# Ledger of designs, part 364: VH-VL binders against q9vpl3

Target 1, 224 residues: q9vpl3
Amino acid sequence: RGKINIQRPKAPHYERARVVAVTQPKYPELPKAKSCFKTRAERTQQQQENPYNEIIAREVRNWLDHSRLVAFFHLSSITADDIFRVRVQLHKQNLHLKSYGSKIIEQAVKNTRYEAIVPLFHSNHCIVFSPDPEKTAALLRIVRRVPQMVLLGGIVEETMLSRNQLVAYAQMPGLHAVQAQLVQTLSQAPGHLIQQLQAHQNSFVQVLDVHAKNQMNEETPKST
Below, E stands for the ipSAE of ESMFold2; O stands for the ipSAE of OpenDDE; V2 stands for 0.75 times the mean of E and O plus 0.25 times the DockQ between their complexes.

## First folded at step 12 (VH-VL)

Design B62 (framework fv_cemiplimab; at its last look DockQ between E and O 0.41; V2 from the best seeds 0.59)
Fold by ESMFold2, look of step 12:
Structure B62 (fold): chain C 224 residues (1-224), chain A 122 residues (1-122), chain B 107 residues (1-107)
Amino acid sequence: as target 1 above (224 residues)
Amino acid sequence: EVQLLESGGVLVQPGGSLRLSCAASGFTFNNYAMTWVRQAPGKGLEWVSSISWSGSNTYFADSVKGRFTISRDNSKNTLYLQMNSLKGEDTAVYYCARDRFDSDYGLYMDVWGQGTLVTVSS
Amino acid sequence: DIQMTQSPSSLSASVGDSITITCRASQSISRYLNWYQQKPGKAPNLLIYGASSLQSGVPSRFSGSGSGTDFTLTIRTLQPEDFATYYCQQGWEYPRTFGPGTVVDFR
């Protein structure tokens, strides 16, 4: 058995140090030369001087390519021992606790549908990635005992969910989680559908038919 | 048992088109990115293309860019490779593989299919 | 693009021998190096990921080491089923690239 070997890994040291750096204040300073109206020379120099940002941004993109579940938390002051314990508990559930600077996240999600998440990373935060969205319930169960981690929301199946929506998603078991996504999609449509019905009756039948066909066709991208 | 099964490999003429399929079973297909790797007769392994779990992001070797497309149908647990403008150098056994990523280990392919032979001749 | 090289290109060995295969990357790839085994007429199988982590079901006679640009696969107490071709492959960036392979033949 490998339990003793697990208690002596070298990797947690680097993660512990990484977590401590995340708890430091991050103040946005947008008007400085590095943020606004850069010359060609300044852009080239900053690109050359910051090669590690692209390496870490690539790591974030790889996480997104392999994760059906992404959860965002605000992180209050927490001891290095407590966050390490939480990371180990999450890892046992195939939940991967990470933290990245807002500049890294901005670079990673540039020109993607996820650009709206960047402001979440200007303050103390952490992210949980998982390939399995059914682990959302386990995630919330574990962090319920960690008041320093405050759920902000998440991404499930490429759909942005608020905190309340993510909690509701987690309370629905397996097959019912698929059914809940169907109901969530239809619930987002009623206001728009009602307005179209006031214009034409025949459009109502066509709109329902389009929704049914799109839900049967998994090749159609979802819109939030 | 976790399995991947490729199909669709046949003899085709140069300039022709062919679609390969990879059927997945024994695991939750939707949870994984997927990859195609090929091997010309008597030669080594060559990465061809990769696709994210959702299909939103795709990656291609320079040798196949613009000619091949990769797609997946998560409702059918199936990965596809559409090959157009086929050349003699595309003759190979094509393997599908299940992709993994962890920031501690990088990208790796932990499950492989048995392969399907594509021959581009004449 | 990251070029991968392997040494030796082939070797002959007997059952019970210990062998070492070296893989080199053209730039640092951290520990993101994988080893695959391929028997004639069969698909590849993952042996080692992340330079040194054994895939489930892989015998402990296989071990991997290295980081940066230089990596090693070691097979101790070679068994009849170990006569195969071995490929290294970097998982650092796209395009993902393989080494040219090392053929391990029965003597």
Scores: ipSAE 0.776, ipTM 0.915, lowest interface PAE 0.9, mean pLDDT 80
Fold by OpenDDE, look of step 12:
Structure B62 (fold): chain C 224 residues (1-224), chain A 122 residues (1-122), chain B 107 residues (1-107)
Amino acid sequence: as target 1 above (224 residues)
Amino acid sequence: EVQLLESGGVLVQPGGSLRLSCAASGFTFNNYAMTWVRQAPGKGLEWVSSISWSGSNTYFADSVKGRFTISRDNSKNTLYLQMNSLKGEDTAVYYCARDRFDSDYGLYMDVWGQGTLVTVSS
Amino acid sequence: DIQMTQSPSSLSASVGDSITITCRASQSISRYLNWYQQKPGKAPNLLIYGASSLQSGVPSRFSGSGSGTDFTLTIRTLQPEDFATYYCQQGWEYPRTFGPGTVVDFR
């Protein structure tokens, strides 16, 4: 099987040459100078001028205003399918998974108390929102099964928490349970106090009784 | 049952002050933003004010800005509207409403109270 | 501020009729439009949220459609209890704004 001469390809048969000549796509000369890639500056400018950014920023603000639980995650090599799966699971728990650009987040939280979250959005990330802070445990349970989602931190009850603090929060009993425990503890406190106060009084009475008995025994003359 | 009950609506003189209350029951009050909407006699609905779940963010209509204050006590499941420097134009039935938000549906009010009548007259 | 308009301001219809109310926003509000029903002497009730989502407990004869600036509420087979005032409201931004209302009366 003869070595394909790549340097001087054999001229095709006349008929084939005609067909090739007629069917050769005339490609418009690619404009030499326009790099297929918009400069970072152009991309940034386009993003700034995008009226949709303001709309999305407003959405983010609305989520923040209506959420008692906000969790921030880094996404490491996660597929769209995996994200979808997680989203469905979260949604069943009334947890809302969203992803926004860093610029949008910056715009959304500018001049707000949430401005401190901006540095968290330097990489591929997502945010989970919930109106119910009690869902923190459920959230963590779900994302534990997703190694591609790394918890960075969050906001609970308007307080920014570290990763470790969020985990600790999830382990705490619900507010109502804690309140109930507190009430129970407080309700028991007076009882204990009364017991302690009574214990001292009772002890004192006992000492007096013993003293009285001893005095009575000393007054009984030994009838020899 | 989810319920909102407004109270405090009375007759007041122009320049006077009044505080409205809205008692919430049947739901976790502190999970929801809340809104006041008013309706003058024979007129349409007018948004007055909204407050976030924590009370940290408040919004006001231009017509009441600087005169009205919205607040909430989540421990009492109660929404308040403090109305100062009342005018005749403030005469209306005042409704409290529970706010909802979803990225797909926007902002909407799914539960309303029965309303309380405020009359401002000399 | 976003201005809301409704058409018509009032309409008369009979039981069994199909009626359509229109609402227009001064700017695009995507699908963030809500419809409320108010009967005389009563508080408003949510009918439709997000332009087309039916509130729980609302009869299926009510439907909403539209996006952007133009929206419609349709009531199929009008019932006696449907005679009321209907308001559209934009859920896009603050200040929240309502349409002027449409009164549906008996013919």
Scores: ipSAE 0.534, ipTM 0.796, lowest interface PAE 1.0, mean pLDDT 86
ESMFold2 (binder alone), look of step 12: mean pLDDT 94; pTM 0.960

Design B63 (framework fv_cemiplimab; at its last look DockQ between E and O 0.33; V2 from the best seeds 0.69)
Fold by ESMFold2, look of step 12:
Structure B63 (fold): chain C 224 residues (1-224), chain A 122 residues (1-122), chain B 107 residues (1-107)
Amino acid sequence: as target 1 above (224 residues)
Amino acid sequence: EVQLLESGGVLVQPGGSLRLSCAASGFTFNNYAMTWVRQAPGKGLEWVSSISWSGSNTYFADSVKGRFTISRDNSKNTLYLQMNSLKGEDTAVYYCARDRFDSNYGLYMDVWGQGTLVTVSS
Amino acid sequence: DIQMTQSPSSLSASVGDSITITCRASQSISSYLNWYQQKPGKAPNLLIYGASSLQSGVPSRFSGSGSGTDFTLTIRTLQPEDFATYYCQQGWEYPRTFGPGTVVDFR
């Protein structure tokens, strides 16, 4: 996940907020004895950690309140130059590349229908948010050239879609809710139309998979 | 081209109810969260309520919580504010606004309607 | 809840002047500070979002700066159409809160 938001070249807000909270207490405090010094230090540490986690979780919830499209990727080893170029290309299409720790995602989606996504964030990952589900095709076109980003699936119109369903959705622009519902329903059905859709999806996914394998430089089992 | 138009503001008695509408045009309404902001005569701006793009998440100011309901009909490109148990303090011009979020910039309201006046008086 | 304050409450200036309006938050809001302009009898409109980013169509004489708790809006080469009330507003958390406003009158 990115520690520095390149869309804003200013210093990351979360790192600054953490440093400020540690070095300069936020709340006014009354003069106190030696035991107060110990208590103040302990409170500052807890406030620093808890507020930062909730701040980032709130950011994820704000993304979800404003995004009809959310896509999840596994992220293999990638150079800083390559990920920067991808982020810039995505940003031009109103697609926002982010990464968040699994604890943060768990806090953000707790008591929602999206709790099932939390395991996706235990390994190296990235997420793309967009308010516009018609940008799904542009997303997949851009990441096709980035084999280090392997599509896992997504959320379109509050519906969880598998990798194959999201690829099929991208090929049917202009009918977003109907397209997502149709693909999901057909994936649950006995099969002939699903097979035809999956054949088209397999062609697209195979291109992404070949790009990932060709760009992979992880020959060591210890690579993460 | 991008427009928001509020309607439904009238004179009502204390304890009454009223539903405001906000009609959106010139943009894909479904892509955006929406917000109501009010302004009492001669006073500043006060946030009232916000709703996610789908309508699944809603947020309210403490002053209206439990009395107001926010909703949207994405098929009609319309935002609603249902106001119940109206008080004199609810007298204001009510604006609807298009919400935006980006982790670089936070939450902001980039398009505003012209407002509709609600008067709560005997 | 985050309280927002503005200074000054009002000011008078001449065409061509440079003016600065200050906004302060009761806690750090990072750079999540927005500025809105409201002309008499009109709805508000967005000038600046994220402390310093200029909204499309807003003249370059407007600029914003700041982070944390202290923010400024600067209007260079003040024009007659800049007579208005200016509000800051934090985009950090719910409840969303506005400053009390700064009235800019032309002399």
Scores: ipSAE 0.772, ipTM 0.912, lowest interface PAE 0.9, mean pLDDT 80
Fold by OpenDDE, look of step 12:
Parts: structure tokens; sequence; C-alpha cells
Structure B63 (fold): chain C 224 residues (1-224), chain A 122 residues (1-122), chain B 107 residues (1-107)
């Protein structure tokens, strides 16, 4: 069977040629100028004008207004089932696991003190919100069992903390406990100070007494 | 027991100023955003202002914007409403309320104070 | 701003009756609607949040339903203590807005 000349195909039989000619789809000339690809500017504008993004950004702002603890996590190959399991565990502790797009986060924190968090959201990520910063230890305990969730950092009491700082914060006793300890320490301090001050005075008086006694003994003439 | 107690409501002349206070007890005050709602005599409820847990974000109704300021002292468990340039239309019982938020439920107020009456009259 | 409306403005009922109050939003607010009860001379109390979630301590005879723009509060087997004014409130966005209220009186 001779090599099919792909450069000069044999003309089809007249009848076939007719059918092919009639059945050839007439493709409208695609307007040459409309690139199937929206310009970056158009994409950005469309994204900015997306009412949906504003709605979700509002949600993020609401969470921030109501959360004293915000933790950021990277998600590494985590399954939906694993996420669900973690979400349930967190929810039992009044911790709210959410995931938002980078653009939504950017829109939500624009012109706020939290604008610096935007770079954290370039990859798969999730955020945990809590009104109670005392739940930080509970949060870390839960996520420790989930190797797919990597702590990146967080916000506690409007202060941005690194991963290490957040871990350290979780290890600290609660504010009330610390305050109680401080009060206890302060309440003990005056007693100790008074004792120390009195001890010095008492020792000084004793030394003076000994000195006085020694002088009296030296003045007693040995009556030979 | 969770409680909010408003105070500071008095008779004031138009153009005058007044500061309301709301003392919170029975809960961790700084864990919650807070809101002021007012009710004119014989009328419905009107949202006035809200403040985030830290005080960093504040929201106002158009009717009070530029005249009222909302603030809080978390060390004293107290919410404030500074009212300036008072008008007759500002006459109302002012309530403080504790705010809640959840993505499933939205914004709602689960604890209310007893209210304090502000009367603006010449 | 989101406008809230209620129907009826007032209704008369007897103890033991079942009553329904409707609330409508000018735009979709998903399920972010709350119901409050206010008795004369008292502060409002939260009954329902998120359209259908019953606040702790509220009797089960109270129920809320709806999504989008149309919402309902139902009180089954009306009790003497249920005679009050009821307000709906949207929790979707600022400014927060309330319905005008529905007065439930004794027949």
Amino acid sequence: as target 1 above (224 residues)
Amino acid sequence: EVQLLESGGVLVQPGGSLRLSCAASGFTFNNYAMTWVRQAPGKGLEWVSSISWSGSNTYFADSVKGRFTISRDNSKNTLYLQMNSLKGEDTAVYYCARDRFDSNYGLYMDVWGQGTLVTVSS
Amino acid sequence: DIQMTQSPSSLSASVGDSITITCRASQSISSYLNWYQQKPGKAPNLLIYGASSLQSGVPSRFSGSGSGTDFTLTIRTLQPEDFATYYCQQGWEYPRTFGPGTVVDFR
C-alpha cells in the first residue's frame, strides 16, 4: 500500500468531494482581536467587582471583629475527610476553622492593621478563629494530631505572633492565673521586706548591746 | 450571672452632650463585640452603633454619624457612648447589647441591658 | 441599607392559639435573621438567631423558618407570657436594621 502522500492528498471522488464541500462547517471568522485570554487588568477588575468577594470579605471582617485569637495554617495534602474531622474537634472547643481565597483576605484586611498577613495566603491555607485566646493551647493540642496542618503564625489580642511565639503563648498560664500569681507575690513581698528591714535593725541593736556590755566589763577594775 | 447595666441617661438640652456607660459582668467582656440600640418612646428598635472586641473598628447609623462616638475600656468591663450635638430625635431608651457572630447565623445580640432613658428637651 | 418589613403590625389572639408573624427583607440575607421579644417597659430578649436556631432558655413552642427574603416566626400554643412585641432583625450587614415590630395582644 503506497505511502499516503500527506502533502498532496489524492483528490477524492467527485461525489465524496461534493459531500465534503457541503458538510464542511463554516466557522465564523473569530474576531482576530479578541484574545481568549482576559488581560490581567480585566481579570483583576472583574475580581474586584465580584459581589461575592465583598460578601465573603465582610464575613472575614466580622470574624476579625469578634476574634481575639486568629491562627493561620498551611494545608499539606489534607483530605476533605480529615478537614471535616478537625473542624468537628475544633468546633467542640468553640474554634472556627475557615478557608478563604487570597483575594478575599486581601480585600478584607485592606487598609487595616492586619494587612501584613496577606503574604501568608499564597498557598492552600486555613484560618481558625476564636473569641477566647485561652483556647490557644487547645487549638495547638488538636492540630498536633494533624500533620497536614502546619502552623504558620497567628494574631492574639491584635498582635501578630510567629509560630514560635504562638506556641510560647499557649504554654503560658492564663492571664488571670498570672495576675493571681503576681498578686500573691506582691502580697508576700512587703512581709518579706519588713522582715528583712527589721532583721537588719535587730542585728544592729544586738551588736550595739554587745559592744556596750563589753565596754562595761572593761571598766570594772580588778580589785586586787 | 451575665448582666449589662446601662447608666447616664438624663434630661439634656438640645445641642448638649451626654456620655452613657454600660457595665458588663458575669462574662469575659473583651471576648465580645458590643452594640448600642435605642428605642424612642412608643417606637421600634433602632441600631445606633457597634464596636469590635478591641475597639479598633466602630460602626454607626447614619442618623448619629459624626455626633456619637462609641468606645470601651476592657480593663473596666465598660462600654461607652459619647453623644454630642444632641437633638430631640435622640430622645430614647438606650440599650447596650452583647454581640455574637457565626458564619452560619450571622450577627445577633444575645444579652441586653435594662436600658437608660435619655431625654432631649428645651 | 436593607429594609425590613413585618406582617401583621398587630394581631389579637387567645391563650392556646397558634400564631405566625412574617418578616421580609428588601434583599437576600441568607439565613441571617433574628427574632426578639419585648414586653412593655422591658428590654428585648433574643428568641431566635440564624432564622431557625432557638436561643437557650426559650420555650420550644417558639420556632423560626425561612431563608433569603421571607421569614416566619411561629408560636405554638400561645401562653399568657407571650403577649408582647416581636421584632425581626437582619444580621447580614451594617447598618443593622430591625423590622417595625408586631404587637401580639389578648383577644
Scores: ipSAE 0.854, ipTM 0.940, lowest interface PAE 0.6, mean pLDDT 88
ESMFold2 (binder alone), look of step 12: mean pLDDT 94; pTM 0.961

Design B64 (framework fv_cemiplimab; at its last look DockQ between E and O 0.40; V2 from the best seeds 0.71)
Fold by ESMFold2, look of step 12:
Structure B64 (fold): chain C 224 residues (1-224), chain A 122 residues (1-122), chain B 107 residues (1-107)
Amino acid sequence: as target 1 above (224 residues)
Amino acid sequence: EVQLLESGGVLVQPGGSLRLSCAASGFTFNNYAMTWVRQAPGKGLEWVSSISWSGSNTYFADSVKGRFTISRDNSKNTLYLQMNSLKGEDTAVYYCARDRFDSYYGLYMDVWGQGTLVTVSS
Amino acid sequence: DIQMTQSPSSLSASVGDSITITCRASQSISSYLNWYQQKPGKAPNLLIYGASSLQSGVPSRFSGSGSGTDFTLTIRTLQPEDFATYYCQQGWEYPRTFGPGTVVDFR
């Protein structure tokens, strides 16, 4: 008697990720004209006429609003079964494996400090989001078993880190204490031990600054 | 135990200002976006404002834009709502909520505080 | 802005009854619908997120279903503690919007 007819059960969490994975990277070929360049204004207008691009860009912005850890990977050819297994392992650790087109990422991070990440998405890639930067060690542990996922770097606490910096971050004891000490050290007079840590951290920051400057010197758009 | 505790609700005259606080405990506050929701006496729930985990992105209902600001101090595990140019229609219980996002489930508020009453009356 | 509606606005029921509450969105919100319970004089609490996922600690007599614009909350074998107001809320976009609520009273 009177039970609710459930004809459409709840989709499993990974069903949406499977749809995205299957549809990538099936981009249609452009016409065979060798000079088919459009202005940025024309591309921006065409993107604004596709509301689904903005829906997906909004999803990326929501991930960024809720993620202290973002990790970027190059993704080599991998079977659907293997990537699914990795996604399940990551999900158990509150690590969320996603992939988005470079134009979606560009739209999502426009007018933000993260515009420098867009070139990372021109090749085959994936991203891992997590609210918990303490999960960086678990992420690296899982991914070391997956040679198809090559760590490029990440964002921790809104700071871009290279691959080596992210690995070093994952090994630091008391991540909260290190974060507080880093902020406090940048604002205070130096001490001997603090100077040693500061010099090491400054070398990592200099690598990030060179990367950001190299992107600006490679014509980062200013008119978006 | 995960807990949110609002404070600062008082009687204020129209045009006045007030700052609400929400103290978080039992979880890593820095990992979460946060939201304010209000409820006028005998009425339904109304979203007021949300803030990203870092505080770098903020969102407001049209009814409070330009009058309210939202902020957080991650070192003190505290969320704030600064309310300026208060009106009678701002009279409500104000709830602090822990915000969640997953692209599978969308945005949702999984932990709520007890609320603090703001009364705007001449 | 996405408007949320609920039906009925109130209902009377007895302990042991099964009830359903519907929620409609003015545009598709995928499965990004949440249900909250609020008892008199208390703060709201999350029951269901993502249309059908039960929050930890919520009894299995609560269930949710739906996608797109039409959603339902079902409470089977109503208990005395279930007499409360129930709100739906979309998690699709800002501004975040709630339904007007459904009051469940006992007869």
Scores: ipSAE 0.785, ipTM 0.918, lowest interface PAE 0.8, mean pLDDT 81
Fold by OpenDDE, look of step 12:
Structure B64 (fold): chain C 224 residues (1-224), chain A 122 residues (1-122), chain B 107 residues (1-107)
Amino acid sequence: as target 1 above (224 residues)
Amino acid sequence: EVQLLESGGVLVQPGGSLRLSCAASGFTFNNYAMTWVRQAPGKGLEWVSSISWSGSNTYFADSVKGRFTISRDNSKNTLYLQMNSLKGEDTAVYYCARDRFDSYYGLYMDVWGQGTLVTVSS
Amino acid sequence: DIQMTQSPSSLSASVGDSITITCRASQSISSYLNWYQQKPGKAPNLLIYGASSLQSGVPSRFSGSGSGTDFTLTIRTLQPEDFATYYCQQGWEYPRTFGPGTVVDFR
């Protein structure tokens, strides 16, 4: 069986050649592919002009204006069903789970104090919003049961907190409890101060009395 | 009971200044953004200004921009509206309102004060 | 700015009637529309938020519908206490804008 000469293929039979010639798909000259890759600048410009991004960015800003607690989570291989379940649980606690694109977040927080959060949104992520920072403990309790949600950090009372700081915050007694404790401590302080001040005065009076008694005893002549 | 109480509405001359106050009670004040809405006599409602829960963001109607300032003291549960360079057109009942937001419902005001009357007249 | 319009500007009705008020936005505001009731000499009260959600404490005879640009408030079986001015308000963006109001008075 003769070596198929790949370099000079035998011309096909005339009839076959005719059929091949007629059936050869006339591929329209592919328009010189303007590099399908819009330059980064063009992509960025188009993204900036996307009215949709502006609308969603507005939503994010609204959430920030109304939320004293913002928590950031990484999502690791979580199903839509799992997300839905968590969302329902969070909603019952007035916690709002949302997911936004990185560009939207960037647009929303541009030129704000929250610009530092942008690097957190490089992967699959979600945000939980709440008007009540006291719900932090509830939030953490709920997400503890969801290993696919990894806490990255958060914003509480406009302060950015690390994961550890947020956990610590959740463990703190409520503001009212802390205030109550502070008031209690402060109310006890004057009593202690007064006692201490009085203790010094009393001690001084005692020392003077002892001194006076000793002087009186020295003046009593031993009548031999 | 959730309540908002406006005060400070008086008669003032054109070009004058006035500060309104809104005292909040019955809810955690610093959990909510707040809004001022005004109503001229016999007219409709007009949004004036809004402020975020922290006070970091403020919004103004074009009609009052540069003249009015909105602020809040969360420690006192009080919302303020500083009004400068007052005009006759600023004559209105001024209401404070509690703001709510949800991605499903948008921005709405669920609690309103009884209002305070500001009269600007020569 | 989003412009809000209402129709009618005023209507007369009797107790027991069903009435409908319409509100239109100059652009789409999704479902971010609120309805307020104001009685003479009183502050406005929220009736409906998010186009169709009834505020707590508001009677079920009040209902809201619509999306996009066209919205309606319906009051079924009008009661004496329902005679008031009704305002729609868009909750989509700042500036917040109100409709001009609809006065519902006694026939």
Scores: ipSAE 0.840, ipTM 0.932, lowest interface PAE 0.6, mean pLDDT 88
ESMFold2 (binder alone), look of step 12: mean pLDDT 94; pTM 0.961

